# Ledger of designs, part 6: VH-VL binders against o82653r152to333

Target 1, 182 residues: o82653r152to333
Amino acid sequence: KSLNVGIIGPPNAGKSSLTNFMVGTKVAAASRKTNTTTHEVLGVLTKGDTQVCFFDTPGLMLKKSGYGYKDIKARVQNAWTSVDLFDVLIVMFDVHRHLMSPDSRVVRLIKYMGEEENPKQKRVLCMNKVDLVEKKKDLLKVAEEFQDLPAYERYFMISGLKGSGVKDLSQYLMDQAVKKPW
Key: E = the ipSAE of ESMFold2; O = the ipSAE of OpenDDE; V2 = 0.75 times the mean of E and O plus 0.25 times the DockQ between their complexes.

## First folded at step 1 (VH-VL)

Design lb1 (framework fv_lumrotatug)
Fold by ESMFold2-Fast, scan of step 1:
Structure lb1 (fold): chain C 182 residues (1-182), chain A 121 residues (1-121), chain B 107 residues (1-107)
Amino acid sequence: as target 1 above (182 residues)
Amino acid sequence: QVQLQESGPGLVKPSETLSLTCTVSGGSISSYYIHWLRQPPGKGLEWIGVIYYSGSTDYNPSLKSRVTISKDTSKSQVSLKLSSVTAADTAVYYCARGDDEYWLSGYFDYWGQGTLVTVSS
Amino acid sequence: EIVMTQSPPTLSLSPGERVTLSCRASQSVSSYLVWYQQKPGQAPRLLISGASTRATSIPARFSGSGSGTDYTLTISSLQPEDFAVYYCQQDYNLPYTFGQGTKVEIK
């Protein structure tokens, strides 16, 4: 059984920290090629006969790429067409940064990914870095901000660095791999 | 705390080339996408084009045959050249910072004060 | 190119009134919609990006809403400093395009 998981979010959302916590080891992106050669492999989680493969998506590709808009847009469009090939899409952002200084690009990404359901792909919203947020009530305010988006079937509040909530996310992904019909 | 300042001749003759400079301070133009926009007196805004931190450019198709945007990172300057001008090119010209680093968004958060260019004989 | 249409062209209002400005795109811009305020002799000022995200230092009385092709900017209680021209812009596709503007003037 194999599950392909795409992680979308801004640079510094904690994608690598989360993946490393789930997997336990770092993976050198440049040394791995998979079915999605335009995406960076973040890590692989193996349990029994089940394998979960984590891939970086457009969020990392847009960061200081050095290419012009046409080049970036073509690469982003190619990456976005590949997004629908993932079994699970994790939309991740830094909730502490959101509370201190919201990034409209991040908000647009969350809303864009949450607008329409995809029957072949599960989508979840991950609020990362909850360990940095002093008041739990503030986390609920952020969750309320995105409550009415129909495409997210689950909302996770996690700390990729501390491991809080990560076990629940890992279990969810393993459950998806087991339920996969092919 | 980025500041942008346009400069250049305020009067250009028909058929000649309009040439403007945008000087950026408080930040490196290598870290930003710099756009040129214009506004004819009493009219709305028109996007002219952009230069990315890589030096690549994109132009409004309506102006593409006449427009060139370039930059000199050592001087922290972005230049606009518009050839074969007519009275229709009379406008206030703005340079502005865009943030396209994520998700290809193109809103302008910092603007120069604008410089009026009149095309007349 | 995506055509942006604003309505009405002009609104004459008194301080304290609620005002709603409309912006329509010729195709869906997926909430890649931006609002600016411009006063005479000044550069445009960013108000709202991503259809509903208020820019830094913009008062809470300004709010944006909408999706697809139809968007609105609302000023909940018009202040004297709010009399200006308002422009919408799509940043969904190049070339970026603007509406023709709505002038909010004192009654």
Scores: ipSAE 0.012, ipTM 0.499, lowest interface PAE 9.1, mean pLDDT 80

Design lb2 (framework fv_lumrotatug)
Fold by ESMFold2-Fast, scan of step 1:
Structure lb2 (fold): chain C 182 residues (1-182), chain A 123 residues (1-123), chain B 107 residues (1-107)
Amino acid sequence: as target 1 above (182 residues)
Amino acid sequence: QVQLQESGPGLVKPSETLSLTCTVSGGSISDYYIHWLRQPPGKGLEWIGVIYYSGSTDYNPSLKSRVTISKDTSKSQVSLKLSSVTAADTAVYYCARGYDEESWFDTYGMDVWGQGTLVTVSS
Amino acid sequence: EIVMTQSPPTLSLSPGERVTLSCRASQSVSSYLVWYQQKPGQAPRLLISGASTRATSIPARFSGSGSGTDYTLTISSLQPEDFAVYYCQQYNNWPLTFGQGTKVEIK
């Protein structure tokens, strides 16, 4: 079985560090064509005959460069359409940065992805860089901030650099692969 | 070309609910973020809230439970309701289109504005 | 919330003069800053986004610069139609916040 996992978040959310920690060995840079969208492979986790493939969503966090409003609208629409093709979507952000200086664009992304359930896709919210947060109660405050969003099945608190919480996330993903289709 | 037009009563009594409508023409409201803003006479601009592509909303914390923004895609309209109004809510109210790039990090300000509608709160 | 402070409050100038308007944020807004022009009885008009990118149809005499907490709008040679109130707005943090405005009036 295989599970396709998309990771969405700002450039500094730690997506590559998390994937490297889960996989152990990073795969060479590669792209996968999904209809009208090409995704970069971040890594692959294999256990027995089950494979979990992690993908970044290029285009959602890219800098604007010479595009008109019509072209931007089309690319945004295509990016959101391609997101629905993943079995699991991980929405990831830097909780330490959020506690110190919240980014309205990140909050908007979390709310947009979390507001409406998709029966063909599981979504989880991943709060990364917990190793930088001194007081654990502050992590609970952030979780409470987003707890009423119905599309997120789980909330994970992790350190992609140090591996804290990563085991629970990887176990969740393997369980989703076994239960597929849903 | 996309145009926005506010409409609603120009006079609202204290403690009542202010209800305004923004009608979008020349484009689909499903393709835009629509913001509501206000400007008291002779004062600066205040952001009220926004409704996203999906129908999700964000509000200015200072207006908290008093504000509701909703949309009706079939009518091409976005609505603003502000409850329990007082004289401090007297302002010109604007709806405006949010301009966004290919990612949430590339949000630009509001590029298309309605002409504004003056709402006076008095008995 | 991020507090935006504009200076000066009012600037009296003659056509042809160079205009420099300042906008300061209480904390870094990472160049996620917009400038608007508003004339009496009109809605605001988008001038510059991302601190330095001119909006469509905005004349080249308008330019924006700055980073972190300090931003500037410059009009290289003031035209009669440029007499207006100018607002800065940050979009780095929620809620979106505006400066109090700088009025550019004819001398």
Scores: ipSAE 0.005, ipTM 0.522, lowest interface PAE 11.2, mean pLDDT 79

Design lb3 (framework fv_lumrotatug)
Fold by ESMFold2-Fast, scan of step 1:
Structure lb3 (fold): chain C 182 residues (1-182), chain A 121 residues (1-121), chain B 107 residues (1-107)
Amino acid sequence: as target 1 above (182 residues)
Amino acid sequence: QVQLQESGPGLVKPSETLSLTCTVSGGSISSYYIHWLRQPPGKGLEWIGVIYDSGSTDYNPSLKSRVTISKDTSKSQVSLKLSSVTAADTAVYYCARQEYDSWGDLYFDYWGQGTLVTVSS
Amino acid sequence: EIVMTQSPPTLSLSPGERVTLSCRASQSVDSYLVWYQQKPGQAPRLLISDASNRATSIPARFSGSGSGTDYTLTISSLQPEDFAVYYCQQRSDWPLTFGQGTKVEIK
């Protein structure tokens, strides 16, 4: 059994720290090409006969952000096609940065990914770096900002560096792998 | 490291073709998008067009019938030609490099210093 | 084409003051907005992309905000090197268009 998990978010979202915390084995950098896009393998979590493979999704412009640029339009289309191939998509962002200085690209990504359910793919929103947020009520405020998005099955508040909340996310992913037939 | 330098005639007569060259040093033009922009004296910037890493181009619709952008990778040069010029084409012309980063963001990371072109008889 | 309007045309300020520059688009640009700084005799310099994303090497005193049609660039404490013309640009639709600039002058 295997579960392919894509992690999408800005470069500073803490994707590598999170996967390193979840995975006991460091994997040499590897690439999986899908069409014209490449997904870097971040790590593999193994338990029994089940593997959860984490991929760093390429940085994505929303489809309309490259309007008129022929090369950019093609790359954006291929990147979005690649995202749909994952069993689970983790949309991850730095919640402390969001509270201090919101990134409009991140907000657009969260809303775009959360707007419509995809029956073939489960999506979760991960608010990372919660260890940097002093007032826990601010985390609830951010969760409320995005709570109306129907495509996110779960919301996780985690610290990839400190390990807070990571066990819950890992258990969720293992449960998704177990639910798969064959 | 990377530098862009515009060059070409500073004076062009009305109805003639304006021809400028952007020379890139310290880096390859093959892997980057090169844009041409202009700025009339005392006014804001206007985008002219772009040549992509693939060699394809896009132009501002207001200038499309008059503008051609091309590149010569062996000389590390990008050229701009603007035909049938008028006094309204008097401006400082810039070339700028734009990189598509891993987050999917676009930005101008290097600019030429600009070259003033005056259209006058 | 999308028309970008900046206001005011000129601001006269002293070092240490907080500065807020306005940029309005004729239609929503969906946060595909860029801010540039241009000093006399120099090419423009990237400050902020995608409305709020500060470029590498740009001091923390610069910040961008806004959505839809209305955007602002804020300089929390104006430094002597910040006297310049500031331009906003949209990249939501073709052709790429710029505002006419706001000049920040020493008082």
Scores: ipSAE 0.051, ipTM 0.601, lowest interface PAE 5.4, mean pLDDT 81

Design lb4 (framework fv_lumrotatug)
Fold by ESMFold2-Fast, scan of step 1:
Structure lb4 (fold): chain C 182 residues (1-182), chain A 120 residues (1-120), chain B 107 residues (1-107)
Amino acid sequence: as target 1 above (182 residues)
Amino acid sequence: QVQLQESGPGLVKPSETLSLTCTVSGGSISSYYIHWLRQPPGKGLEWIGVIYTSGDTDYNPSLKSRVTISKDTSKSQVSLKLSSVTAADTAVYYCTRDEYGDWLEYFDYWGQGTLVTVSS
Amino acid sequence: EIVMTQSPPTLSLSPGERVTLSCRASQSVSSNLVWYQQKPGQAPRLLISGASTRATSIPARFSGSGSGTDYTLTISSLQPEDFAVYYCQQDYNLPWTFGQGTKVEIK
């Protein structure tokens, strides 16, 4: 069984750190063709006959002045074409940054992805970098801020750097791989 | 807070170049993607093109050979030039902003529009 | 390009009535669907983005739904200020394209 997982979020959301913690080993440089596009493989988690493949969705990153806009434009267009091909979509953001200085673009991304259920794809919201949050009650407040979004099946509070909460996310993903329709 | 205002000649002769300006106030054009759209009288909307914060552009393929969008950050202005105009280019022209527009390309702030008539 | 088709072209209704407007895309736009309202002599006004997310200050009587190729804008109880032309737009692939509009006019 194979589960394809896309991870979307701003550049500093911690996607690579999370993937490294779940996989346990660094993956050699690789890419996978999806539709008419290619995605960078972040890592593969394997247990028995089941594998979970993690893909970066860099085309959905926030645009900034000074970046290579020719590349970003093409990646954004291609990523939207391929997003619905993932079995699970992880929407990830830096919760510590959100508590200090919310980014309206990130909030819009979270709400946009969360407003309407997609029966062909599971979506989860991952609040990353919880190790940087001094008051743990603030994490509940952020979760409450996004609690009304029906498309997110689960909300995870994790530290990709320290490994906190990562085991629960990995277990959820492995369970989704087992439940896949034939 | 942010306001966009189109300006330019209301009448352009066939075969000439249409030149319009969008002036942005209450915010920097360096913080927004600025789009041009048009609407012929009694018809629907057509997207013309966009200028990104980087100064890069994308145009509707149907208009690409005739359209140039540019900006002057010091004047907070975005310009649209459409060459070789015909009566089919008669329309209300709008500029609209998109705050980085990286995920969603919907238009939340519009100028009031400026009518351009192409006639001899 | 993705072709957007709206139906019906015109609806003649009285205040208080429920309104349903349809928008169909020539291919799936994966809920990348936007609705605008335009009154005579005015620029379009954003109503709904992402098929179902209401813009700031848009009344709750406006709702959007749909997926794939078929989308609907509903006004649960038409108010006098709601008589206007409504346009749908896809933001799935360049170039951005719009439907031809549905005119909601007073009976």
Scores: ipSAE 0.000, ipTM 0.466, lowest interface PAE 12.3, mean pLDDT 78

Design lc1 (framework fv_lumrotatug)
Fold by ESMFold2-Fast, scan of step 1:
Structure lc1 (fold): chain C 182 residues (1-182), chain A 121 residues (1-121), chain B 107 residues (1-107)
Amino acid sequence: as target 1 above (182 residues)
Amino acid sequence: QVQLQESGPGLVKPSETLSLTCTVSGGSISSYYIHWLRQPPGKGLEWIGVIYYSGSTDYNPSLKSRVTISKDTSKSQVSLKLSSVTAADTAVYYCARDLRYEYWGSGFDYWGQGTLVTVSS
Amino acid sequence: EIVMTQSPPTLSLSPGERVTLSCRASQSVSSYLVWYQQKPGQAPRLLISGASTRATSIPARFSGSGSGTDYTLTISSLQPEDFAVYYCQQDYNLPYTFGQGTKVEIK
């Protein structure tokens, strides 16, 4: 049994920290080819004979590859085209940064991914770095800000560094793997 | 090779609804954000609205009460409807694509050739 | 809405000259700035996106720079095919807005 999970979000949203915490031990880096697009494996979570494979969504990195504009655009287009190939998509952002200095691009990403359901893919919104938020009531206000987006099945408040909320997220993912038709 | 082609009536009467179609070939409209823009004779460009991969739309507030953008992915077509037209709506109408998947933006990299719409009785 | 202002409105130049076109935003657009070229009877052509990234097939003589509210498009050595109207656009916030254009015409 396997579940393919894509993680999409801005640079430094904490994707690697979250994946490392869930997996415990980072495995050798590997790539999965989806059509003509290659996705880097962030980690694999194993329980019994069930695997949850985490993939980074390429094309959302701000790093310039040294290739021309055309190559960058092609990579971004191919990455987004392949998003539908994941069983679960985790949309992740830094909630502390959002409370201090909202980034309109991140808000647009959250809304874009959340506006319409994809019946073949489950989507969840992960508010990461909750350990940095001084007032817990502010987390509820952010959740309320995005609560009307119909495509997100679950909203998670997590700390990838400290592990807060991570067990709830990992249990959700394992449950999705079990429910997956073969 | 992605191509966009606008089509629709060249003449529309005042108070009627303008209906235009943008046909996309060489690529799926589900892979792009599609925008409508217009340019009145001798003037600059005005953004009308966008339809996203999800089918959600955003419109220029100045036109929001009169404009509707929709898409038919199976036909690879995006439609623009603008109601209650007046002479001020006379313009060349363009459809254009935008990837919108870079945090720093990508601009409109492919445009249709444009279609002139004259509002006159 | 963000207001885009281009200057000068018209430039009369000869081939071989260096050209600098200016674009100012009423508020910071964080380098979400795009430049287009438009020739008579044609659709606009993407030149530069993200303030400084040349689009596919755009000659190296075109370059963009700037940040915050102030941006420039430079043509290092004007060619006969470069006589056109140039527009800047912000894609930082909706509604997207354009400058009124700078016409580059032959002397």
Scores: ipSAE 0.005, ipTM 0.475, lowest interface PAE 14.9, mean pLDDT 79

Design lc2 (framework fv_lumrotatug; at its last look DockQ between E and O 0.03; V2 from the best seeds 0.00; counts 0 for: pae E 14.2 > 2, placed apart)
Fold by ESMFold2, look of step 2:
Structure lc2 (fold): chain C 182 residues (1-182), chain A 121 residues (1-121), chain B 107 residues (1-107)
Amino acid sequence: as target 1 above (182 residues)
Amino acid sequence: QVQLQESGPGLVKPSETLSLTCTVSGGSISDYYIHWLRQPPGKGLEWIGVIYTSGSTDYNPSLKSRVTISKDTSKSQVSLKLSSVTAADTAVYYCAREYRSDWLYGTFDYWGQGTLVTVSS
Amino acid sequence: EIVMTQSPPTLSLSPGERVTLSCRASQSVSSNLVWYQQKPGQAPRLLISGASTRATSIPARFSGSGSGTDYTLTISSLQPEDFAVYYCQQYNNWPLTFGQGTKVEIK
């Protein structure tokens, strides 16, 4: 059994620290091999005969440039053609930074990915760095902000640095690998 | 392995202040959010409040005017004080550690064994 | 605050039977729901988190489902050690609130 998982989000979202916590091993430098794969393998989670492979997606420039919605859509469409083959897509952002200083480009990315259902790809929204947020009511407010996005099957509150919530995410991914039709 | 233990008087007179202590072992309270909850005999549970790692607190609005939660990090203890008690405050009092997973932030994976506090004259 | 209503208040059943416990919230809790088991003289025990995720060491016979305002806990084949009171709790809004419990007792 195998599952390919793409992770998309701003570069400061904590994608590598999450995968480091979730898997025991890091994959060495990924090949830049063209016309076959354009994504860096972040890690492999193995349990029994089941493997979950994590891939980083081509990044979006979400800071310090004034990308409009059409610019974000165009970059997502290009990544969409390359990430459409992932079984599960994790959309990740830094919830602590969002509470302090929201970035409209990150919000647009989350909403755009959450509005378009894909019957062959499951999507989850991952609120990372919850360990930096003292009051749970603030986390619930952010969850309410994004609650009407039907493409997200599940929402996760995690700390990739400290491991909070990571076990539930990894169990969800293992369950998807087991249930995946071949 | 984290363990929580409540302690304090089992009998409190009406109008006095109920004072309980939660001792945390097997870990540091500087890393955890500790909650207080209570359960009247034969009834359901009621959330009282939480103390965060920073020392800030949030309380159930129904109890906010009477409750204080504080901590002593050097002794690994979290204290609950509930003033002006009445018979309605008779309950088993629990301290609990907040569990963080998925969207379950605000649930409890480690509980103390509980301590019964009776308010009677 | 969000009122959690459990039904039925009591179930009298025999070992081996399937049980379904209901928990209804006064407004949507968006799967921010947990189930606890409590035996006499003991603290509550976490069973299910996120409406459907079993906690560590919880047997597979326990499962949770539901969305929005309506949630269920199912025990597929009741064991002698499962006779207890079951509580649901929401963590969608402050204050955190619990249902009144459903007692599952031996017939």
Scores: ipSAE 0.000, ipTM 0.486, lowest interface PAE 14.2, mean pLDDT 78
Fold by ESMFold2-Fast, scan of step 1:
Structure lc2 (fold): chain C 182 residues (1-182), chain A 121 residues (1-121), chain B 107 residues (1-107)
Amino acid sequence: as target 1 above (182 residues)
Amino acid sequence: QVQLQESGPGLVKPSETLSLTCTVSGGSISDYYIHWLRQPPGKGLEWIGVIYTSGSTDYNPSLKSRVTISKDTSKSQVSLKLSSVTAADTAVYYCAREYRSDWLYGTFDYWGQGTLVTVSS
Amino acid sequence: EIVMTQSPPTLSLSPGERVTLSCRASQSVSSNLVWYQQKPGQAPRLLISGASTRATSIPARFSGSGSGTDYTLTISSLQPEDFAVYYCQQYNNWPLTFGQGTKVEIK
């Protein structure tokens, strides 16, 4: 059983830390190519006969000033052809930064990825760096902010650096591999 | 192993303040978020509140005006005070640990044995 | 606050039987759901978090499933030590809320 998982988010969302914690080590470097995009394998998680392969989705370069919804949409569509290859897409962001100083471009990315269901791909929203947030009710306020987005099947609260919440995410991914129609 | 133990009076009169203590051994309350929960006889659980490692607190809105949770790190103790009690506050009271390093928000992996508090004149 | 409703209130069963317990939330909890087991005179014991992730040392006969508002706990072959009350809890919204419990008792 094999499951291909793409991870998308702004720079510094913690994608490598999360993957390293789940896998423990990077396996061999490998590439997956779509029409115009190459992805590097971040790592592989194995349990029994089930294998979950993590891929770094090409980053969206978000600058602090100047981007509107049109600019976000254009950047997402330029990278979009690569995301259709994944069984699961993890949309990941730094929840502590969001609580202190929300970035409207990150919010628009989350909303853009979450606004339309894709029956061929499952999407989850991953709130990373929860180890930096003292009050857990604040995490739930952020989750509630995105509750109307139909494309996210589930959200996860994790610390990729400390390992918090990673067991739930790993189990979800293993379950998706089992449900996959091959 | 980490152990939590509740203690306090088993009987409290109506209108008085219910005071309970949770003693933590085998670990430090500085490393954990400690919650208080209660269970009326024959009924389900109700979450009361939490004290964070910083000493900050959050309470169930239904109880917020009557509840105070505090801690004494030097004694490894967390205290619960519930004011103006009535018969509806009769319950088994639990303290429970939420462990920070394997963060399952709102998941309780270690519980005290519980202490029954009866509110009666 | 989210209201958690468990059904049925009581199940009378024999050892070896398959058990399915239901938990329904008044609104979606996005699989942020926990199952606990409580035996008479004891504190609750964590069984499953994230709707389907079994806690450490919990036997494989316990499994959880569901999404949105509807969740189930399954015990594939009931053992004598499994007779207990089972509670579900959501951690999707503040404050945390629990179901009223399902009692699994010996027939």
Scores: ipSAE 0.014, ipTM 0.599, lowest interface PAE 7.7, mean pLDDT 81
Fold by OpenDDE, look of step 2:
Structure lc2 (fold): chain C 182 residues (1-182), chain A 121 residues (1-121), chain B 107 residues (1-107)
Amino acid sequence: as target 1 above (182 residues)
Amino acid sequence: QVQLQESGPGLVKPSETLSLTCTVSGGSISDYYIHWLRQPPGKGLEWIGVIYTSGSTDYNPSLKSRVTISKDTSKSQVSLKLSSVTAADTAVYYCAREYRSDWLYGTFDYWGQGTLVTVSS
Amino acid sequence: EIVMTQSPPTLSLSPGERVTLSCRASQSVSSNLVWYQQKPGQAPRLLISGASTRATSIPARFSGSGSGTDYTLTISSLQPEDFAVYYCQQYNNWPLTFGQGTKVEIK
């Protein structure tokens, strides 16, 4: 069984931390042939006869501070990138940062990706860096803020760095895998 | 091409509820984020709120307690309600579409012509 | 909220002159800045987004620059149709906020 997973979110979302925790080893894109040649491979999780491939989606990332050449280039390069390439799409953001200083772009991204269900793709929302949030009630507030977005099948509260909640996410992904060639 | 048009009463009494409608044509309203803004005579612009394609909303905190934005997809209309109005709410009210191309959120590429609402006894 | 301050409030110029309008944010808006043009009796028109990207059908004489808290709208050669009020707006943080506008009028 196999599954292609795209992860989207701002630079501070902790995508690399999560994949590092789940996979343990980063797989270079040049080292593995995939049907998604335009995306960077973050890692591959293998458990038994199931393989989950994680991909970054720079084209859907929020721009860094400024509007420089690098950002423009990234947008152009990823202009034709389709999220439909992935079986599962993880929308990830820093929940602690959201609580402290919410970014309107992040909120709109979350809402945009949660607006319409894609019949060919499952989407999940991951609130990351929960370990930085002291009060559980604050997490609940954020969850409430995004609870009614129809395109998200599941919501996860996780710490990619500490591993909290990651087991559940991993299991979910494994359960979504289908029989197809690696 | 997409067109927006505001409509509603031009005069509202103090303490009453201001009600406006934005009619969107040239596309499906469900495809757009629609915002409400206002501009007092001779002054700058103020953001009121937004309704997303899902029907979810966000409001300006300064108006949140008094504002309700909703939509009727079948009529291709977005509604604004502002309760407990005062003279300070006198303004030209605009509905606008958010520019979403290239993930440039928060900008407005299409605007209605605006409708003046005067709050007076 | 982020406060946007534009300067000068009014600018009197003749056609053909270079125009420089300033917009300052109370905190960094990370180039999430948009410029609008508004003529009397009309709705605002989108000019520049992302601090420096011209909207569709906007003449090349309009350009935007800046970063952090300071941004500039430039009109290389002022045309008769450019006399209007110009607004900057940030979309970096909730709520969306606008400058008070700069009026460009004929000298």
Scores: ipSAE 0.013, ipTM 0.585, lowest interface PAE 8.8, mean pLDDT 86
ESMFold2 (binder alone), look of step 2: mean pLDDT 90; pTM 0.925

